# Designs tried in a protein design chat: VHH binders against EARP-interacting protein 1 (eipr-1). Part 1

Every score and structure here is a prediction.

Target 1, 362 residues: EARP-interacting protein 1 (eipr-1), of Caenorhabditis elegans (q9u1q0)
Amino acid sequence: MSECLMFGMDCEARCMTSMTADEENICFLVGTNNIKNDKNQVNKLFMDPEASRLMSKTFRHPAGEVRAIAAHPTKSTILATCTADFSSLGGTHSITIWNIEEDKRTLETVSRLPTEQVMSCLEWEPNSMKCAAMTPFRPEIQLLNMENGPEIVQNLKIPLENEEDEMFSATWSPHHDGNMLGVTGGRTAWCIDCRTDNEYLKIRDAHIHRTISMDFNPNLQHVIATCGDDGYVRIWDTRSTSSALTSLHPHAHWVWSVRFHPVHDQLLLTGGSDASVVLSCAQSVSSEQQIEFRDDEEEEEDDDLVEKLQDGQLERIDEHEDSVYACAWSSADPWTFASLSYDGRMIVSNVSRKHKYALMQL
Structure headers, positions and changes below count from the first letter of each chain, unless a header shows other numbers; antibody chains aren't numbered by Kabat.
ipSAE, averaged over its two directions, is called F for ESMFold2-Fast, E for ESMFold2 and O for OpenDDE. V2 adds 0.75 times the mean of E and O to 0.25 times the DockQ between the complexes of E and O.
Where letters were taken out, [cut] stands.
The coordinates of atoms that the task and the answers printed are left out; those that the model quotes come from them. Centres of patches stay.

## First folded at step 1 (VHH)

Design e3
Fold by OpenDDE, look of step 2:
Structure e3 (fold): chain B 362 residues (1-362), chain A 122 residues (1-122)
Amino acid sequence: as target 1 above (362 residues)
Amino acid sequence: EVQLLESGGGLVQPGGSLRLSCAASGFTVSSYGMSWVRQAPGKGPEWVSGIRGSGGSTYYADSVKGRFTISRDNSKNTLYLQMNSLRAEDTAVYYCAKGSYEDFLTGYFDYRGQGTLVTVSS
């Protein structure tokens, strides 16, 4: 069983990110989305190395609800949020860069870009000052330069199959020097080259219902994963997308997030509306060949035998009581991951020792 | 298993009042955002009202503001919609849903009941 630590926030929350700038400490940022503006917060959750417990630092977010959150790639005191302020009729929205004032427990506005619509996705490119922002209600992705404040530098038109289709996610590829963006909308997944605005890849009907999220294999440039309302995770070869390489069915309902492990690409983390988090194995399509452990028939329950990892579910977290909107691997520890449910519950978990050893071929 | 069961719908004259109930099972209503949504004949779904789990803040569509009141009884694990000054345009099937206004917009309601019919007619 994986070790799980839980923290309950005071408000509902939908967005979470790993603090990539902190490579020493397991740390995550969570934004709340309460209708009362004065109650909204950004929470910094971190592991106390001395106490081996999950700790939280709360910062007031004065710009209303946090609809998306992104950590600065190199500065641990800087974050950006998509905001929704409903103090006025119709609400006001923005993309805002904040400085974390740890002593005051507040966020100070560094710069702000007003937006016409609420943005629900904000992804900071890990190796630059570029962000991708998206709203469900427009068939476009906004690329922003964050160097001198959020500035729209490009609008990527997304050719949705149907006018009524919604946008769901944008994700940077770890490949192509920060110029490739994965996008999901309707039932389709795209890879778009931001330099040319050209569609590099299109997977139509990637899922039976909506295609909600996607991620890139960190080790294989031609491999992506998608998830959707049909409860499936599908892994694709971008060179031939007529059919998926493999399909996993980790959830009983909608899958809202899929993330490859940053090192061991046979592992996928997913969260869904079934209130579960699942660690799956896709060894058969990974960059690493696993040693075939011959199941000698005499299954002596020796707890110490490294079982061969097979495609499918490895671990499941069922402690959430609401839909899981976000999951993320720790940037500080590759064996630690976090999940966030709508009710504001955050769970930090570790890959089981059993699976860790199996992966390390120890 | 999560279940939502709406009740309280019926025929009412313009200017009349109704109180809808939503009995929830499988989860605690007070812990989550809840919404009422409605669908009139020949029209698309419309968000009506919501209540947040944390803090219990309420919010309403402009079309019903001042006339409708959303509430909950934690002891009964039940969501309510008090509808006053009903109009013909309020005629619809009303649904209780687990989720917020944002969930409605994005279609991310986890659970929704079977609905109860409200007919406002002279």
Scores: ipSAE 0.000, ipTM 0.266, lowest interface PAE 12.2, mean pLDDT 91
Fold by ESMFold2, look of step 2:
Structure e3 (fold): chain B 362 residues (1-362), chain A 122 residues (1-122)
Amino acid sequence: as target 1 above (362 residues)
Amino acid sequence: EVQLLESGGGLVQPGGSLRLSCAASGFTVSSYGMSWVRQAPGKGPEWVSGIRGSGGSTYYADSVKGRFTISRDNSKNTLYLQMNSLRAEDTAVYYCAKGSYEDFLTGYFDYRGQGTLVTVSS
């Protein structure tokens, strides 16, 4: 039911992404935070489908720590990182586009943009050459055009309420043709239309002290999920933000990542500082629930109705021993997901067959 | 405005001990990862030690492990580095640095003090 495969790196890591351009193979990229600058790497972790075995290839990252990683949307040999090189006091930082050199087991520079601040978020819009970058220390989002190397084309100011608050995450909406960005900082989540200056939707006080991450429902354009330092995951309608549509409490500590399933939007994947990964169901606010309300008369004709999944925890993975900073669904297999903890442990898991069958039976 | 003020440096004999302090203002030291970084004469900077904001887990470079201890005093909003069994190689200017929530972040040295000089010499 809850089978998982584990891979351990002997190095701290915070960032992971699926290899978006490869929809045929289960593959994830993980970047390291090694204090020894010349020891940093990007690990390509992939499944051998014949042997059900997790495999890895290691590529040297010659620009220091990997603070963020993003996969090129259409080229599986191209990736970008936010880099932090501590060769001088104050460090040097960049956003760098790399080519994967398979034979040399290294990343080769395609183009580089030096940055004044270390960037800790890098999100490539999946259908374009737009990219968003941010540092936790400034209330700003840098929008980049990646076509001819990373080029800053816009700076979005974020109205943080308190000087001490930090920025946490940015996430592209799948619903607005690459023009809407979800952003979290302080206790607040924003949905920002990048085409209009200072136009945003705000969910203030989404979590008690920190709204750490968010994601957009792939099927309902006004529905988002947030997570935070109170251990909660909340689902919101952006048109009516005074209260959450529902609240789930999957974690006993800060929740660092929340991801809707890319197809079955009743599923939410979360990871937190309680060293756990939780697969939750929010059936009551999902797209499947909305469709069935509209077609009530068709249910009278069916003798063999199948009970839908209920809201709440479906599965829990307790195999991590440190904070889980990143979770991602596979781009190649909708039932596979991965999680990464700071101590460098990566776990690749499948949705159990019981829950898979319940979701596929329509 | 974030400000960090290192103190406690000085001249000490090999094998001696010294405690560095970093007084912080403009933020709560226990809410953030914090680091000590040093720069020896004629060399590049070297990360020495870090402490996480929540939980207080501590981390050390191999060159100082077992000899140095990072700690904080929340009532004084102050970070400390206890340095024991000092060696000539520990001679450097020592800086404290503020990270982000939860994490000491070895690459976030933009928020650091002016440094305090430690000289280990006979």
Scores: ipSAE 0.226, ipTM 0.640, lowest interface PAE 5.1, mean pLDDT 85

## First folded at step 4 (VHH; from e3 with E102D)

Design a21
Fold by OpenDDE, look of step 5:
Structure a21 (fold): chain B 362 residues (1-362), chain A 122 residues (1-122)
Amino acid sequence: as target 1 above (362 residues)
Amino acid sequence: EVQLLESGGGLVQPGGSLRLSCAASGFTVSSYGMSWVRQAPGKGPEWVSGIRGSGGSTYYADSVKGRFTISRDNSKNTLYLQMNSLRAEDTAVYYCAKGSYDDFLTGYFDYRGQGTLVTVSS
């Protein structure tokens, strides 16, 4: 693995997003969630292309804790947060759209939607002004139109298996023209068509304990990945979900985030409560042919020992000292990814040259 | 309006005991998972204990297990934390929180009180 760049924030943090609007620069937004309301901030982390140095810009977040953060798909100066303000005896919650004032190092409120409950997930559909918001405390996904400020346009009821079950994640499918959501709650994963509110897919007991996160294969419309408390990443064929296509065990504890590589769908990035970030390979269920690793060092001509890329762990980042809540691929560089641990440590990493080379030879 | 008001904090000697109270309004405490979390000076927040709405099962962080007891009085809509055998490292602001507590790492709170200070010092 290439050199990891690290940045430590002054506050705890749980949410991050890649800045999709900036296609030239590697940029991430991080929201903090400190108990001290006035200490909360959004941090813009970006890599200096000239120096390969991680830089940061901090912006005050006056609306309290950042529970979720989403970047505007096309405007680099706009972001949205799910907020929790406990400055008063009665906490207040909102979904707020902000304008980034770089010169002032502040976030200016563009529009605000008060919410009854704290939202913990905010996912901006990359090709529209639509967002999905989720709270653990309600079996519902709120769809919002963000064009003229956050406006709830639809509430998707999620049929959780048990009344005590909680919602954990919502993720937009890159397929289906922005009309499909992946949802996890309890031990179950769903794909829900937003147009009809119908369950396109239901995977009961996707994991032994909780199903925490899911992602869609960018290349294969019928492939999804889930992760959960059992330490597994499971990849599924939506056409037949009686069993997983394959199961990976990249973490020793809970897996909280799973992300397919945006192009090379054999690669999956995961973060977990074991404070590790893992790059895994699922070649056997990917759209790509088997990658042959040529050991450049052994010019020995004869032994065509093409090391076949096998399913399993390719790389591990162990530099975090706390649970990894989030990980994301860079929108600007497909070989760069970031991870965020609870203690406010962000690590920006690159796929190793070895693996990059192997993948490029396909 | 949902409100959580902590009380019972104060100065106590090592080995001493305190009982924290959290008076809840705007919701029924027995219907939700409730937690105590604490934050020591210069440290991040730490989940201390939780009680489930359904069934009333109780959970404790390893650091307080055997010493602390979480309970609730439904008639008073109040959450309690009995703290025994207090140690210097228990010094923190203690917060009452409404929400998921299966684990603090993935736990979410809708509401949290303003906290009560517990100081354990000789």
Scores: ipSAE 0.558, ipTM 0.834, lowest interface PAE 1.1, mean pLDDT 92
Fold by OpenDDE, look of step 7:
Structure a21 (fold): chain B 362 residues (1-362), chain A 122 residues (1-122)
Amino acid sequence: as target 1 above (362 residues)
Amino acid sequence: EVQLLESGGGLVQPGGSLRLSCAASGFTVSSYGMSWVRQAPGKGPEWVSGIRGSGGSTYYADSVKGRFTISRDNSKNTLYLQMNSLRAEDTAVYYCAKGSYDDFLTGYFDYRGQGTLVTVSS
């Protein structure tokens, strides 16, 4: 069983991100989306290395609800949020860059871009000042330059299959120098080259109902994972998408998030509406499996029966009491991950020793 | 400017009925998914009901199914929630909201009213 620490926020929350700029500390940012506009906040959760406790620093978010949150890739004091402000009769929306004033416990507005519609997805490209923003209500992805404040530089049209289809997610590929975006909408997953606006990949009916999220394998350029409301995680080879390489069924309800482990691509983290977080293994389609097959063809079977992890569920976290909207791997510790449920509960967990050792022996 | 203004809330006895109204301006309600959400004291928000722009299909939370009816008057650009057989647990601030996912559970609203208070008490 995974060791887990829990922290309960006072407000509902749907968005969370790892603070990638902090490589020394396990840190996550959470944004709240309470109906009471003035109660909304960004919470920095971090592990106290001395006490092995989850600590929190709360910052008022004066721009209303946090609908999405992104950490600056290299600056630990900078974050961006998609905002929904309902303090007036007419709600206002924005993408806002904030400076974290840790001592004052405040967020200072650095720059703001008003948006016509609420954005529900904001993804900062890890190696540039580019962000992808998405709203469920428009078949379009906005690419923004964040260098001098949020500026729309490109609109990517997404060819949804049906007029009634909704957009669900956008995520950056780690392989294409910041030029490849994964997108889900309706029942379809896309990879889009941002340079050409061309569809690099289209997987129709990736799931039986809706395709909600996707992620790229960090080690294999041609491997992606999707999840959907059919409860499945499917892993695909982008070179041949007629069928999935493998399918996992980690959840009994909708899967809202899927994340590859940043190093050990055998591991996938998922969160779902069944209030569970699942650590799954897909060894059979991982980079490690491919290496083994290549080596076994050339070298004699050295008998050391390293217990290989099998495909399927490795660990399950059931301590959430509400739908899990977000999960993320720690950038500081590859064996630590966080999950966030709608009720504002955050759980920080560790991969079990058993599974860690199994992976390290491979 | 988009505005949503709720009305019709008040004090009602258990078993009673209320009709909430949401007057919309700045957009056409029939063109968008509209929802009612509520927040009870000390609780998080709860989706109550929704109506799709296209086709006008209606949806209800299990907690209100059979008791509440969502409707709209296009000529008045107004959303309604007829609430019958009210219960104490229905006590909440009710908000009308623009936009939703089909399942309404994952959806975000781009606009929401200030709410109207419904109190069900003997």
Scores: ipSAE 0.630, ipTM 0.855, lowest interface PAE 1.1, mean pLDDT 92
Fold by ESMFold2, look of step 7:
Structure a21 (fold): chain B 362 residues (1-362), chain A 122 residues (1-122)
Amino acid sequence: as target 1 above (362 residues)
Amino acid sequence: EVQLLESGGGLVQPGGSLRLSCAASGFTVSSYGMSWVRQAPGKGPEWVSGIRGSGGSTYYADSVKGRFTISRDNSKNTLYLQMNSLRAEDTAVYYCAKGSYDDFLTGYFDYRGQGTLVTVSS
C-alpha cells in the first residue's frame, strides 16, 4: 500500500513540474487556473526533511492563469510559465521567465514574450537553454532560445493528417544531445530531429482517437511510451512501428500523462481522467538484466528463486477526486513521485517498499 | 472553420427562465470541453458553467449552481444553458466557448461566439 501526503490548493490547477535544478530536496512547482488575476499562484511544494511532511510556499502569479510551467534546468530560482490574462475577453498571452524571491514570496519578471494564442505546453531541454512551446490549435512547435529571454528561433511544422485534430504534448529526448523532440497530436506520435525541417519518425494510430502524451525510455534510445483516450499505455520500438511491443490498460478513461522512471525503465507512472494514478511495470521490454539464478552449494531452493516484477499494474492511488492531469518523478529521490488533479489536490507518494526491494534485486 | 453562434437572450422578469443555445460548426461539440462565460456591464468575464467531452461531466460556478443547467444535443451540434430563477445580477452578455479535447476553462478561450444579451429587470 502506498503512503500519501496530500496538499490542497486555493483554486484549480492543471500543470506541475519537478524543480529539476534541485537534486537534493524533494520539490515540485504547481500553477493555478483562475480567471481572476488576484487568485493565481505558483506553489512551491517540498518535503520537510526533519518531519517527512509536505510543506508549501505560495508565490503570486501576476500574469493570470498558469497554462504551462517549466523549471530552469540549472537555476533553482528561475522558472517559466505560459500565461493567460483574461482581464478582457479573448485574453492576452505570454511566455514569461520569472525569478523566485523566496524571502519576499514574489515572482519577479525577468523577461516576457507576448504570444498570439495561449501556449499549453512549455518544455525546457534539460541540458541547454532550448525550449519548446506549443498550442493545441496549430500543428506547429515553436522552438525558443531562453538565454536572453524567450526568443522564437524556429517553427517546426507538424504534418497532421486530419485538420480537426489537436496537438497534445511535446517531450525532449534524453538521447540526442537536445536535438530530438517527441510530439503527439491526433492519433499520432512523432519523433522530430530539430536540426531539419521535415524529417519525422511517426507512430500512426497509437490510440483509438487521441494520442495525448509520450515519453522516451531513459536507457533505450529506440523505445517510447504513449498514452491516450482509450485508457491504454503502449510501448513502441521506433524502428518497427507496425505494432506495439506491449500494451497496458491501467485506466478506465483518458490518460493524460505517462512518465518512465528516470532510472528503472520498467516502471511507468500514469494519471488519468478516472481520478487514479497508476504505477505500472513493463519488465518484458525494459533494459534491466534478469537476476541470475545462482548455483547453490545447498541442496534446497532456499534463496535461489528471486521474485521478479511482471508486466501490469503494480500500485494504484485512488486518493484523487478529479481528473489527474500531471504526474512527475522527483528529481531528488528516485522513489518519490507527485500527482495533480484539476480540483487543486496534490499528492506526493512513494513506491512501496515491496516493489522497491524487488527492483533493487533485479 | 470553427464558428459559434449564441442565441436565446432577451428581456426577462426576475424569477423567470431563459434557454440559451450555441450552434457550433467546424467541430463536433461532444468531442470537446465547452463552457458558458458571461460579462456584465463594466465587469470582467465570469465563467458560468462547463461540460467535459470525457463522459459529459458538468460544472457550475457557485453563483449559478442549482439554477442553471448546461447540456448539449449531439444531433444538432448545439450547446445549451437553461437558466431558471433569474436574478438582476445575471444580466450580462453570455458567450459560449470551445475548449480543447477535455478542457473547458477560459484559458483555452481562443474560440468563442459573439454573445447573446440577457437582461433581467422588472
Scores: ipSAE 0.259, ipTM 0.663, lowest interface PAE 4.7, mean pLDDT 84

Design a21
Fold by ESMFold2, look of step 11:
Structure a21 (fold): chain B 362 residues (1-362), chain A 122 residues (1-122)
Amino acid sequence: as target 1 above (362 residues)
Amino acid sequence: EVQLLESGGGLVQPGGSLRLSCAASGFTVSSYGMSWVRQAPGKGPEWVSGIRGSGGSTYYADSVKGRFTISRDNSKNTLYLQMNSLRAEDTAVYYCAKGSYDDFLTGYFDYRGQGTLVTVSS
């Protein structure tokens, strides 16, 4: 039977990432948002295999609030944050690379780039030293080389249709050799090739007022998911954007995060302002469906002895009491995921045995 | 461009009341988290109250809880702070601040107004 494990921080938090460089241990990083700078921290949350429980190590974050957090793709001792130090009104902001000092329980500065505005998005490309940073207030993405500290190497201008629109998210494509970003702003999602300033693929009017987040299908190069303030998750083919391939309605309020499962792309993880986390299935538009399209009816009959997952909600976690701002799949275990709500509650969950069995026979 | 203009400050006796207004332009006030922050002379900033965009949940610092009420009027695109039972220690310049999403606004002061002075004195 699938169970969830909970950890409560004494502090508000908005950002979480998996520790991608640690493929041995289930591990997540969470950053706090507290106006009192001396109370901000990064929590390293991990599973204790001997006790089957969620454990944490707390590291002081001396640069104020953590507005975004990104794990180094190959070094489990390195992370980056977007910082907001509000020791005076107006604040001081940066993108900072930290070394985790396990013994001292602190973060030691490796390199720092001051920024004019608070950055609220920081996405490390998983196979390179490239990073994307974004403020919601300017229609641009800052591309950074992180090799010798954060260094701006390019600004991508985003053609927002209305001057009132804000930017919401950026996400690297796992395809295209680290050269494509998915970006959301206003009602639109873009897929942008970073090597050319003029190439934009657009999903217009993806959601009623706000397209808040997006993710790329890990197995299908032209398939993306979007989520927004209408409570919907929509799956798109970027080559034919006039209508969604399918629409799911997992939430009654804004959806802040959407993530494909890294292997079983029929699975989508979402979190929303209705304080819920939903695991949804989009079997009909998944790579598993394309494999099943073979002209070999005898083998399909043998596959019918196992009930396939249906499109729609598979699991719902209602144990949060505030908006769920972040969801992530574990880098170490394909069946484990985490969610974070603003009140500092973190929940680590597993895909239920029923659904795991259905997927493992694929 | 996001702009915030505070008004409604002034001189008031202890125990009195004031209502502060924050006129917003360049964004819809009901779509974002909003906060009031104050700064007394010679002191650092102090968060006073916040309201979330979604659902309209309200939050207050312990020093003002029960005496102050944050609200908004969507038709006027305006944030309010009703201040009752004012005390001398409430004397400060009061600022409103805009968040970027439906976030709880403790600590987000990148967009703030010019401030309005409230003086509580006999």
Scores: ipSAE 0.114, ipTM 0.582, lowest interface PAE 6.3, mean pLDDT 84

